# VH-VL binders against Protein krasavietz (kra): the designs that were tried, part 5

Target 1, 172 residues: Protein krasavietz (kra), of Drosophila melanogaster (Fruit fly) (q9vne2r244to415)
Amino acid sequence: KLHKAQASQEAKRELQQALIDDINDEKPYNEITSDIKDFSQRTNIPDHEIIVIIWSTIMSLGEWNKKEELVTDQAVRHLKNYCPLLQAFASTDRSELALILKVQEFCYENMNFMKAFQKIILLFYKTEVLSEEIILRWYKEGHSNKGKMHFLEQMRKFVEWLQSAEEESESE
Below, E stands for the ipSAE of ESMFold2; O stands for the ipSAE of OpenDDE; V2 stands for 0.75 times the mean of E and O plus 0.25 times the DockQ between their complexes.

## First folded at step 1 (VH-VL)

Design g3 (framework fv_gatralimab; at its last look DockQ between E and O 0.04; V2 from the best seeds 0.00; counts 0 for: pae E 23.6 > 2, placed apart)
Fold by ESMFold2, look of step 18:
Structure g3 (fold): chain C 172 residues (1-172), chain A 123 residues (1-123), chain B 111 residues (1-111)
Amino acid sequence: as target 1 above (172 residues)
Amino acid sequence: EVQLVESGGGLVQPGGSLRLSCAASGFTFSDHYMNWVRQAPGKGLEWVGQIRNKANSYTTHYAESVKGRFTISRDDSKNSLYLQMNSLKTEDTAVYYCARWDYSEGYYGMDVWGQGTTVTVSS
Amino acid sequence: DIVMTQTPLSLSVTPGQPASISCKSSQSLLHSDGKTYLNWVLQKPGQSPQRLIYEVSNRFSGVPDRFSGSGSGTDFTLKISRVEAEDVGVYYCMQSIQYPTFGQGTKLEIK
């Protein structure tokens, strides 16, 4: 149990470094995806853990502005470049939920990102990294306690929009 | 539908005062920074100032041309933005727009503009 | 405040011909994140301003490919490779590295 946990930690550090190296080498995203899938098979790291490592890695590559008015747009611009990579590992409901929970934690722990959450989730919805179903599930019951009321209120209008569009679709 | 509606413009003598209002609807006003921009007759756009949200202590910032004379405030409970204009000069004659600060992908600036309210400073 | 200076202030162009607008800032618009926060905005006759280009050279969705931006630091250019009738209006550069300021505007007219 303990030996497996230490090996898993080392594998995650190796994945992070390999991803940094691949990005610095400007590898095409399909090649990066293949490298990560090969790594996943060798180390038996599930997609819901891989997508969190990808998120953490790509965010570590940014130098973030301390001003909220600048950082939100900066983050969306940065993340858009990596949406194809994130989408490749948003393969299950679990991996999608893990991603949105990690974004919630990141925004909570990095105060200049407190207002960025909704815009990031909107980006991921528009680029099909996150499904409507998982966003609604997060809103209803899947969220963490970190900044819960703040992020739920921030998402309120977007969620209402999603629910209205779904109702129109079902009524046809 | 996101909408901004300015009011309070009019004719005023040099040295006088006016208070402009901007009524917001269709979005969570309290989360956004808000701006005033003016356009003198036949001239270009001139940013006047910005007020931040409650989370950023409602701090205000002004263009040098209006510092000390204009004060921006907001009332989040009324979804309203205000511009108090004192010691008015003839060069303050303009259409005054309120504008929402944009967080949209790619664009970092103002995304929604009102129709404007006209201020004329003349004897 | 960061002062934005545009030239020319007006431009009269035959349809199908190129147009070029210069914008200079009083200080660098390059942020420590490696991005340069220079935007271009168009105000068509009788309309509210609309977004054209962000971060010097990136077109917003729906902006035709004939619009291109270039420059660095304090010296920027907007080019229209082939001016069309729908391009008439006033073009502003705007910095967003801090509180926004606009250039004076360049009025584009069709001859």
Scores: ipSAE 0.000, ipTM 0.376, lowest interface PAE 23.6, mean pLDDT 84
Fold by ESMFold2-Fast, scan of step 1:
Structure g3 (fold): chain C 172 residues (1-172), chain A 123 residues (1-123), chain B 111 residues (1-111)
Amino acid sequence: as target 1 above (172 residues)
Amino acid sequence: EVQLVESGGGLVQPGGSLRLSCAASGFTFSDHYMNWVRQAPGKGLEWVGQIRNKANSYTTHYAESVKGRFTISRDDSKNSLYLQMNSLKTEDTAVYYCARWDYSEGYYGMDVWGQGTTVTVSS
Amino acid sequence: DIVMTQTPLSLSVTPGQPASISCKSSQSLLHSDGKTYLNWVLQKPGQSPQRLIYEVSNRFSGVPDRFSGSGSGTDFTLKISRVEAEDVGVYYCMQSIQYPTFGQGTKLEIK
C-alpha cells in the first residue's frame, strides 16, 4: 500500500512541476488544459485533486504583498488570468467543493489573506468556476473548521442574495 | 474605459409603450448583474429593477411600482441591457439610468452609472 | 420597503465651513453578519450618481478625508469638515440590506 501511496505523491509533484513549466513557457490555456487532462488519464488522479493542485500552483507563483489592504486586489488580479484553467477542472460538485475548501484553508493559514476569501469566491462565481449550488452547500454543510465563523460571516450577505434569486426563480 | 450609454427615451402618451436600451463597453458585461434606476423631475433616485447574470438564469426583480408593467432583458452577445415599459403612467416620467451592480465586501449596490435617457409621459 | 428619510433637504454653506446631513431608516440596517448596510451617494449637477461611503463610515477610493460617516441602527450622519466648491450636488443615503432604497436627497449649495 505504501508503494502506491508513494507513486501517487510523486505523480502530484510531477503535475505541479509540469504546470509551472507550461505557464513559464506561456502556453495557451487550451494547451495547458489538454496537457493536464492527458496527465489525469495516465495517472488516474481525479478532477477534485487536480483542481486543488492547480490552485496551489497558481498561488505559489504569486509574490504577495504583506499588507492586507493591498493583497486582496493583487490576488484577484492574479487569479483572473487562470479562471479558464480552473473552470476546465470544476466539472463536478466534488471538484468545486474541494476548491472552495482549499481557498478557505489558504486564506486562514496566510493572515494577510483573511479578508480576501469573499472576493476570491465572488471572482470564481462570476467566472463560472464555482456554481451557486456549491457555494450554498459549502455555507450549509461543507465548510472546513479552519476559520469557520470568520469566513461564514464574510459570505453571509452574498449567500442570502443567492438564496433570494433561487426562491424567485422557483416562484416565477 | 468602463461606459454605459442609454438610448430610446422620448415623449409618449399615458397607456403607451417604450423600449429603452443600454450599451455597455470596457468590461465583461456577461459577468455582471445590471440595474435600471430612475429619477423623476426634481425628485430623488428610485431603483426600478435588476437582471442577474447567466449563472443566475437571468432572474429579474422589480420595484412594486413597476411590477407587471416593466420587463428587463439582456443580450450578452451584444453587450446590451433593455427595459420594456408598458402601460405607461404620468408618474413614470423620469430620467432612466442603467447601472452596473457590485457586491464588494460591505457594499451591495450600483458602482457604474450611465448618463441617463429622458422619458416623458404626458397627454 | 425600507423608507429612508433625510434632513435637511437643502443646505447652503460658506466655503471652508462644515456641513452635516442626517439620515434615518424605517428599520435597522444592521445585518446578522454584524455589518450595517448604509451607504452615501453623491450626484453632482449634470452628472450621474457616484459612490462616497459604504458600511456607514468607509470611504471609497478617491473620496477626500474631509468626508466622514457615522451612526448605527436607524440613525446616520454624513459630515463634510470643510466644504469646497467641488462638493456641490445632491447627497443621498442608500440602504443595501435589501434591494436599494434612497433618501429624498439633500442639496448642498455654496453661499
Scores: ipSAE 0.000, ipTM 0.533, lowest interface PAE 13.0, mean pLDDT 86
Fold by OpenDDE, look of step 18:
Structure g3 (fold): chain C 172 residues (1-172), chain A 123 residues (1-123), chain B 111 residues (1-111)
Amino acid sequence: as target 1 above (172 residues)
Amino acid sequence: EVQLVESGGGLVQPGGSLRLSCAASGFTFSDHYMNWVRQAPGKGLEWVGQIRNKANSYTTHYAESVKGRFTISRDDSKNSLYLQMNSLKTEDTAVYYCARWDYSEGYYGMDVWGQGTTVTVSS
Amino acid sequence: DIVMTQTPLSLSVTPGQPASISCKSSQSLLHSDGKTYLNWVLQKPGQSPQRLIYEVSNRFSGVPDRFSGSGSGTDFTLKISRVEAEDVGVYYCMQSIQYPTFGQGTKLEIK
C-alpha cells in the first residue's frame, strides 16, 4: 500500500515536472493537453486529479505580490492564460468541483489570496472552465469547511446573479 | 522603541469569556497586520489568528482550534489590538502574545512580540 | 495546514561546541516569488519569543554570526557554531508561506 501510494505520488510529480517543462518550452496548449492526456492514460490518473495538479503547477509559476489587493488582479491575469488548458481537463462534474475546492483551499491557506476567490471563480466561469451547475453545487453543498463562511459570502452576489440569469433564460 | 504590551489576562471558568488587549507603540500600528500567538504551559507556540490592516479591509483569519469562539479586532486610533475569547476551554490556558506581522520585501512573518498575558481557564 | 517537525526536541551542549537543529515541513516552503519562507524563532527562558532567522538563512539585526540557517524545500537546519550560555532557550522553526505554523520547539541547554 505504501509502495503504491509512493508510486502515485511519483507519477504526479513527474506529471507536474512535464507540465512545467512544456510551459517553459512554450508549447501550444493543445500539445500540452495531448501530452498530459497521454500521461494520464499511461498512469491512469483521472481528470479530477490532473486538474488539481495543473492548478498547483500554474500557480507555482506565478510571482505573487504579498499584498492582498494587488495579488487578486495579478492572479486573474496569470490564470487567464491557462484557462484553455484547465478547460481541457474540466471535463467532468467531479473535475470541476475538484478545481473549485482546490482554489478554495489555496485561497484559504495563502494569506494574500483570501479575497481572490470570487474573481478567480468568475474568470473560470467566463472562460467556460467551470459550469454554472458546479458553481451552484459548490455553493450549496460542495464547499469545504476551510473558510466557508468567508468564501460563501464572497460568492453570494455572483450566485444570485447566476440564478437570475437562468430564470430569464428559461422564461424566454 | 517598538513595543507591544498585552493585558487582560486572568482566571476564568470554562465557558466564560475574556478580552485581551495589546497596546502598540514606537511604530505605525495601522500599517501592520497583527497576530495573536499563544503558548500553553510547558508547550510550544501556537498561532491563534491574524487581523489585517485597513488597506486589506481588516480581514481576520483564525486557527481552527479557536474559530467561532475567538474574535480579533483592532482600533488603529488607539494603537490597540484585541482578542475576544468566548466559550473558553481548559485547553485555552496559555500565555497569549500579540505579535506584529511584517510583510516588507525583506521579511514575511512576526518580527515583534509582546511580553504576553496569562490566561488560565479552570473550574 | 503545513506541519513543521523539529529534531531533536532537546539538546544539551557543552559551551563552545556546535549545535544543530533540524526542521522539516510537510510541503515545500518555496514560494512562487522565489523565496523560501522558513523562519527561526528563539524563546529564552522567561522571555517572549524573538526573531532569529528569516528566509532560511538571513539573520536579523543583532543576531550573532555564530548562528546560521540552511536548507531548501522541506528540509532546514539551524546551526550554532559555538554555543554560548546566552543561547539557552527553545528554538522554533516557523513557516510563513501560508498562515504560520510552528515546529514543536527544541530546548537547548548547557551541559
Scores: ipSAE 0.276, ipTM 0.745, lowest interface PAE 1.8, mean pLDDT 93
ESMFold2 (binder alone), look of step 18: mean pLDDT 92; pTM 0.934

Design g4 (framework fv_gatralimab; at its last look DockQ between E and O 0.03; V2 from the best seeds 0.00; counts 0 for: pae E 20.0 > 2, placed apart)
Fold by OpenDDE, look of step 18:
Structure g4 (fold): chain C 172 residues (1-172), chain A 122 residues (1-122), chain B 111 residues (1-111)
Amino acid sequence: as target 1 above (172 residues)
Amino acid sequence: EVQLVESGGGLVQPGGSLRLSCAASGFTFSNAWMNWVRQAPGKGLEWVGQIKSKTEGGTTHYAESVKGRFTISRDDSKNSLYLQMNSLKTEDTAVYYCTTDYGDYYYGMDVWGQGTTVTVSS
Amino acid sequence: DIVMTQTPLSLSVTPGQPASISCKSSQSLLHSDGKTYLNWVLQKPGQSPQRLIYEVSNRFSGVPDRFSGSGSGTDFTLKISRVEAEDVGVYYCMQGTHWPTFGQGTKLEIK
């Protein structure tokens, strides 16, 4: 069990390093996606784990401002570039939820990102990385307790808007 | 800023009843899981019970020491948490804290109120 | 109920010196989700309890880096690398893997 766990961790590290290298080499995202998919098939790493690794990797590449106001915009700009890559692995409800949870965790653990959560989720919604359904699921029951009061409050208006939009579409 | 303010503490005789209140502010109260924790004089912390958010069914859970005697409820329209204490015993004497979950699986207890004192004495 | 046992129950430390508090649980605190929900809480004299550490080793916002948590399964430790006067109080370990239970508390005093 320990060996399997270690092997899994090594594979994840390998994937992360490969991703870093590809990004640094300015490899096209479609090629990166292909490489990751191939790796996934070989190592049997599911998309919900892959997307978390991708998130962690791309966030590790940023030099983040310590000021909350500045880092929020910076994070959005940074992440916007990687949305196609994230979208490619946000293929299941589980993977989308895993991403949201990881973002929540990240924003909770990094104090300067506490206010960035809503904007990041909004970005992912707009770029179709995250679906309305999974965002609502996260809000209702799928969220982590890590800073949940803060993040749920941040998302309240957005969730209300999503719900209203859905009702309008159904009436139409 | 998240704030919790307990009230309703006082002196009561054994067998009596008391209702505590907790006023919450600075967050969407309806989304929060809430807990009561008590501390007897000179003693440690003891979890009393929990109430989940409405989205999670608003279910309540209690410590065995208070089960059947204490009832936790909430009024989301008033941002208020309540602890109805019946059949009070001397061992229920404590400072009672209202807490909200912020950090862990179901029991983060990241924010604490100032507490309200309950004294059960003949 | 999970029983949490802290040692020592009291600790007197010279400022600038390290401190260590142990917490043992009666059963594993590893949750089915793969996380270990062990927290450390500090109650300063005359104050309400306040959070320090969550999930064994993570510091809450505003908690100084001199505080560190470690452990797994049933054995956990809180360490203070350099104790300061402001660190005086009672430290509690708390598990949230099951219905919440607290350790007895460890009173930290300054020599």
Scores: ipSAE 0.014, ipTM 0.591, lowest interface PAE 8.0, mean pLDDT 90
Fold by ESMFold2-Fast, scan of step 1:
Structure g4 (fold): chain C 172 residues (1-172), chain A 122 residues (1-122), chain B 111 residues (1-111)
Amino acid sequence: as target 1 above (172 residues)
Amino acid sequence: EVQLVESGGGLVQPGGSLRLSCAASGFTFSNAWMNWVRQAPGKGLEWVGQIKSKTEGGTTHYAESVKGRFTISRDDSKNSLYLQMNSLKTEDTAVYYCTTDYGDYYYGMDVWGQGTTVTVSS
Amino acid sequence: DIVMTQTPLSLSVTPGQPASISCKSSQSLLHSDGKTYLNWVLQKPGQSPQRLIYEVSNRFSGVPDRFSGSGSGTDFTLKISRVEAEDVGVYYCMQGTHWPTFGQGTKLEIK
């Protein structure tokens, strides 16, 4: 059990390093995606764990501004470069939920990112990394207790818009 | 210093073709959404079209007046934006500007080039 | 497309007096993220357009505080508290909530 856990941890570290190497080598994103999919097949790491590793790796590449107002824009700009990569592993509801929960945790544990959560989720919605369905599920029942009151309030207007849009007709 | 420089304008006959270029410097061009905006002599500003960043699909969208005749493309390795204009009409006569909302995603056009003049006349 | 309508089309102001420009959109400019992407752009005679205001009321760096933007939904206003000679030009409102569209412009002249 412990042996399997250790082997899985080593595989995850290998994936993170391979991703860093591919990015530093300036490989096209379709080749990076292919490399990760090949790795996933060899190691049997599911997409909901891979997407979290991709998120953590991408965030580790940034040198973040300490000022709350500046870091939000910096993070959105940085993440735009990796949305196709994240989308490639947002293949299941479980993967999408794992990602939004990890974003919530990251923003809570890094105080300068407390205001960044809504803008990051909006970016992922616009780039089809996160679906309306999963954002609504997170809002109602799937959210973490970490900073929940703060992040739910941040998302309130966006969620109200998503719910309102469901009732609109595009034929008029 | 953030800068955009348009080139390629000139005199062309109706039905002709012309290719405009826009050279970008001072910002991460590959992350920027780029727009073409034109202004006919003595008239107001008219949006021509937009190209999204590679990370957002690199998709293009065009004003109805130019759809099917104009094509926007980009070369991120050269920090360059292009507008291919085909089947030109006299009403396409205008100063053409490239613009970006660099640095802050407020969906605004915060940096403008100096413009390049296109005259469609016999 | 969203139609942007400006009034007046031209405005002549005595130096030091206030000026006000209206911009109306055919549809609400409130975006899904809770923001309203209404911008104001200034084109001085013989020059390229230059940025002035973004997201209804925010001044770009270097824009004097005598310029102010306000409004919500479909009705927006640009105000200049004390017009100066350097303010001469054509003012355009522009929406970025949907595919970009400009108002027809308002020409500001000094009496």
Scores: ipSAE 0.000, ipTM 0.446, lowest interface PAE 18.8, mean pLDDT 84
Fold by ESMFold2, look of step 18:
Structure g4 (fold): chain C 172 residues (1-172), chain A 122 residues (1-122), chain B 111 residues (1-111)
Amino acid sequence: as target 1 above (172 residues)
Amino acid sequence: EVQLVESGGGLVQPGGSLRLSCAASGFTFSNAWMNWVRQAPGKGLEWVGQIKSKTEGGTTHYAESVKGRFTISRDDSKNSLYLQMNSLKTEDTAVYYCTTDYGDYYYGMDVWGQGTTVTVSS
Amino acid sequence: DIVMTQTPLSLSVTPGQPASISCKSSQSLLHSDGKTYLNWVLQKPGQSPQRLIYEVSNRFSGVPDRFSGSGSGTDFTLKISRVEAEDVGVYYCMQGTHWPTFGQGTKLEIK
């Protein structure tokens, strides 16, 4: 008997391949977005799972430098090209938090990216992939334990800046 | 339909070698972490080793009981997992299963094959 | 290696009655990511093992509601609220927090 969880895993793998094919065919991102939305409707995969698959797929396309000091800028340049695609699926608080958690896991599991986390989150903040509210929620309670102390310390100054900026906005 | 089919089992003398294969279908094999698990006659399950996806380094890990004698490999173009078993001992007699680890965080055994029997006997 | 100890090793249960299986690990199974990778697997007579429960308490699709898992740290339990004839087999706990290890198995039979 076909299980919903089993079917979802098969569908997720199919989505990854379809996305790779669309990117290799150099389709415009609005067409890629439409293809993914059609796939999502057929398979009932929610946006918080879609955005994680998009992240994993686009990072698999990179040829990453092994030197930590070089890979951060490389990753930011690579990810800038895909921010419109990621933003299209950052539609809910749950999808944004899922993305941050996936980035946290990726940086933890790939040692050359350990110092890249803050710059990636900053990129996503500036390009409106991630909201201030969700970044603050991740910092306070939404993070995983993977490299927790390292990533929280890395983010501390940025979070303090966000909290100061929010107070300025509320005052004005 | 997700399937794993093991083959290559048989009778071999102590000190001999065998190569097991696991044919995968119905999923994207190249993204999966794969395990070998064995079960001696009338006994419980014993993990043998794991190979990660090539995108995550393709690294292998082994139980101490088989380290240095067994080698796990994969051929993503053929959707196939392999177990090369050298210097076989009578205690290696078991049904050998391949399993896939494709849960959210790669820490579970989700799909199991039907197994192939290896008998090491003088 | 993490030793997984199951008790009892064998159960005979009257149909419709509950069953409980304990699994204890030699070390905490709490992973640094905050998850506990304690799984339950069922091997029915003459079959390959099949997935039952992941991350302590989550049923795989198609697993009846009468199965429930619980526990934390080093102590875990699988419960069957009302045993049915199809539940016969050997139940294994296994952990994936570290390199995988299995319990010895608990054979469930109908009395």
Scores: ipSAE 0.000, ipTM 0.446, lowest interface PAE 20.0, mean pLDDT 85
ESMFold2 (binder alone), look of step 18: mean pLDDT 90; pTM 0.908

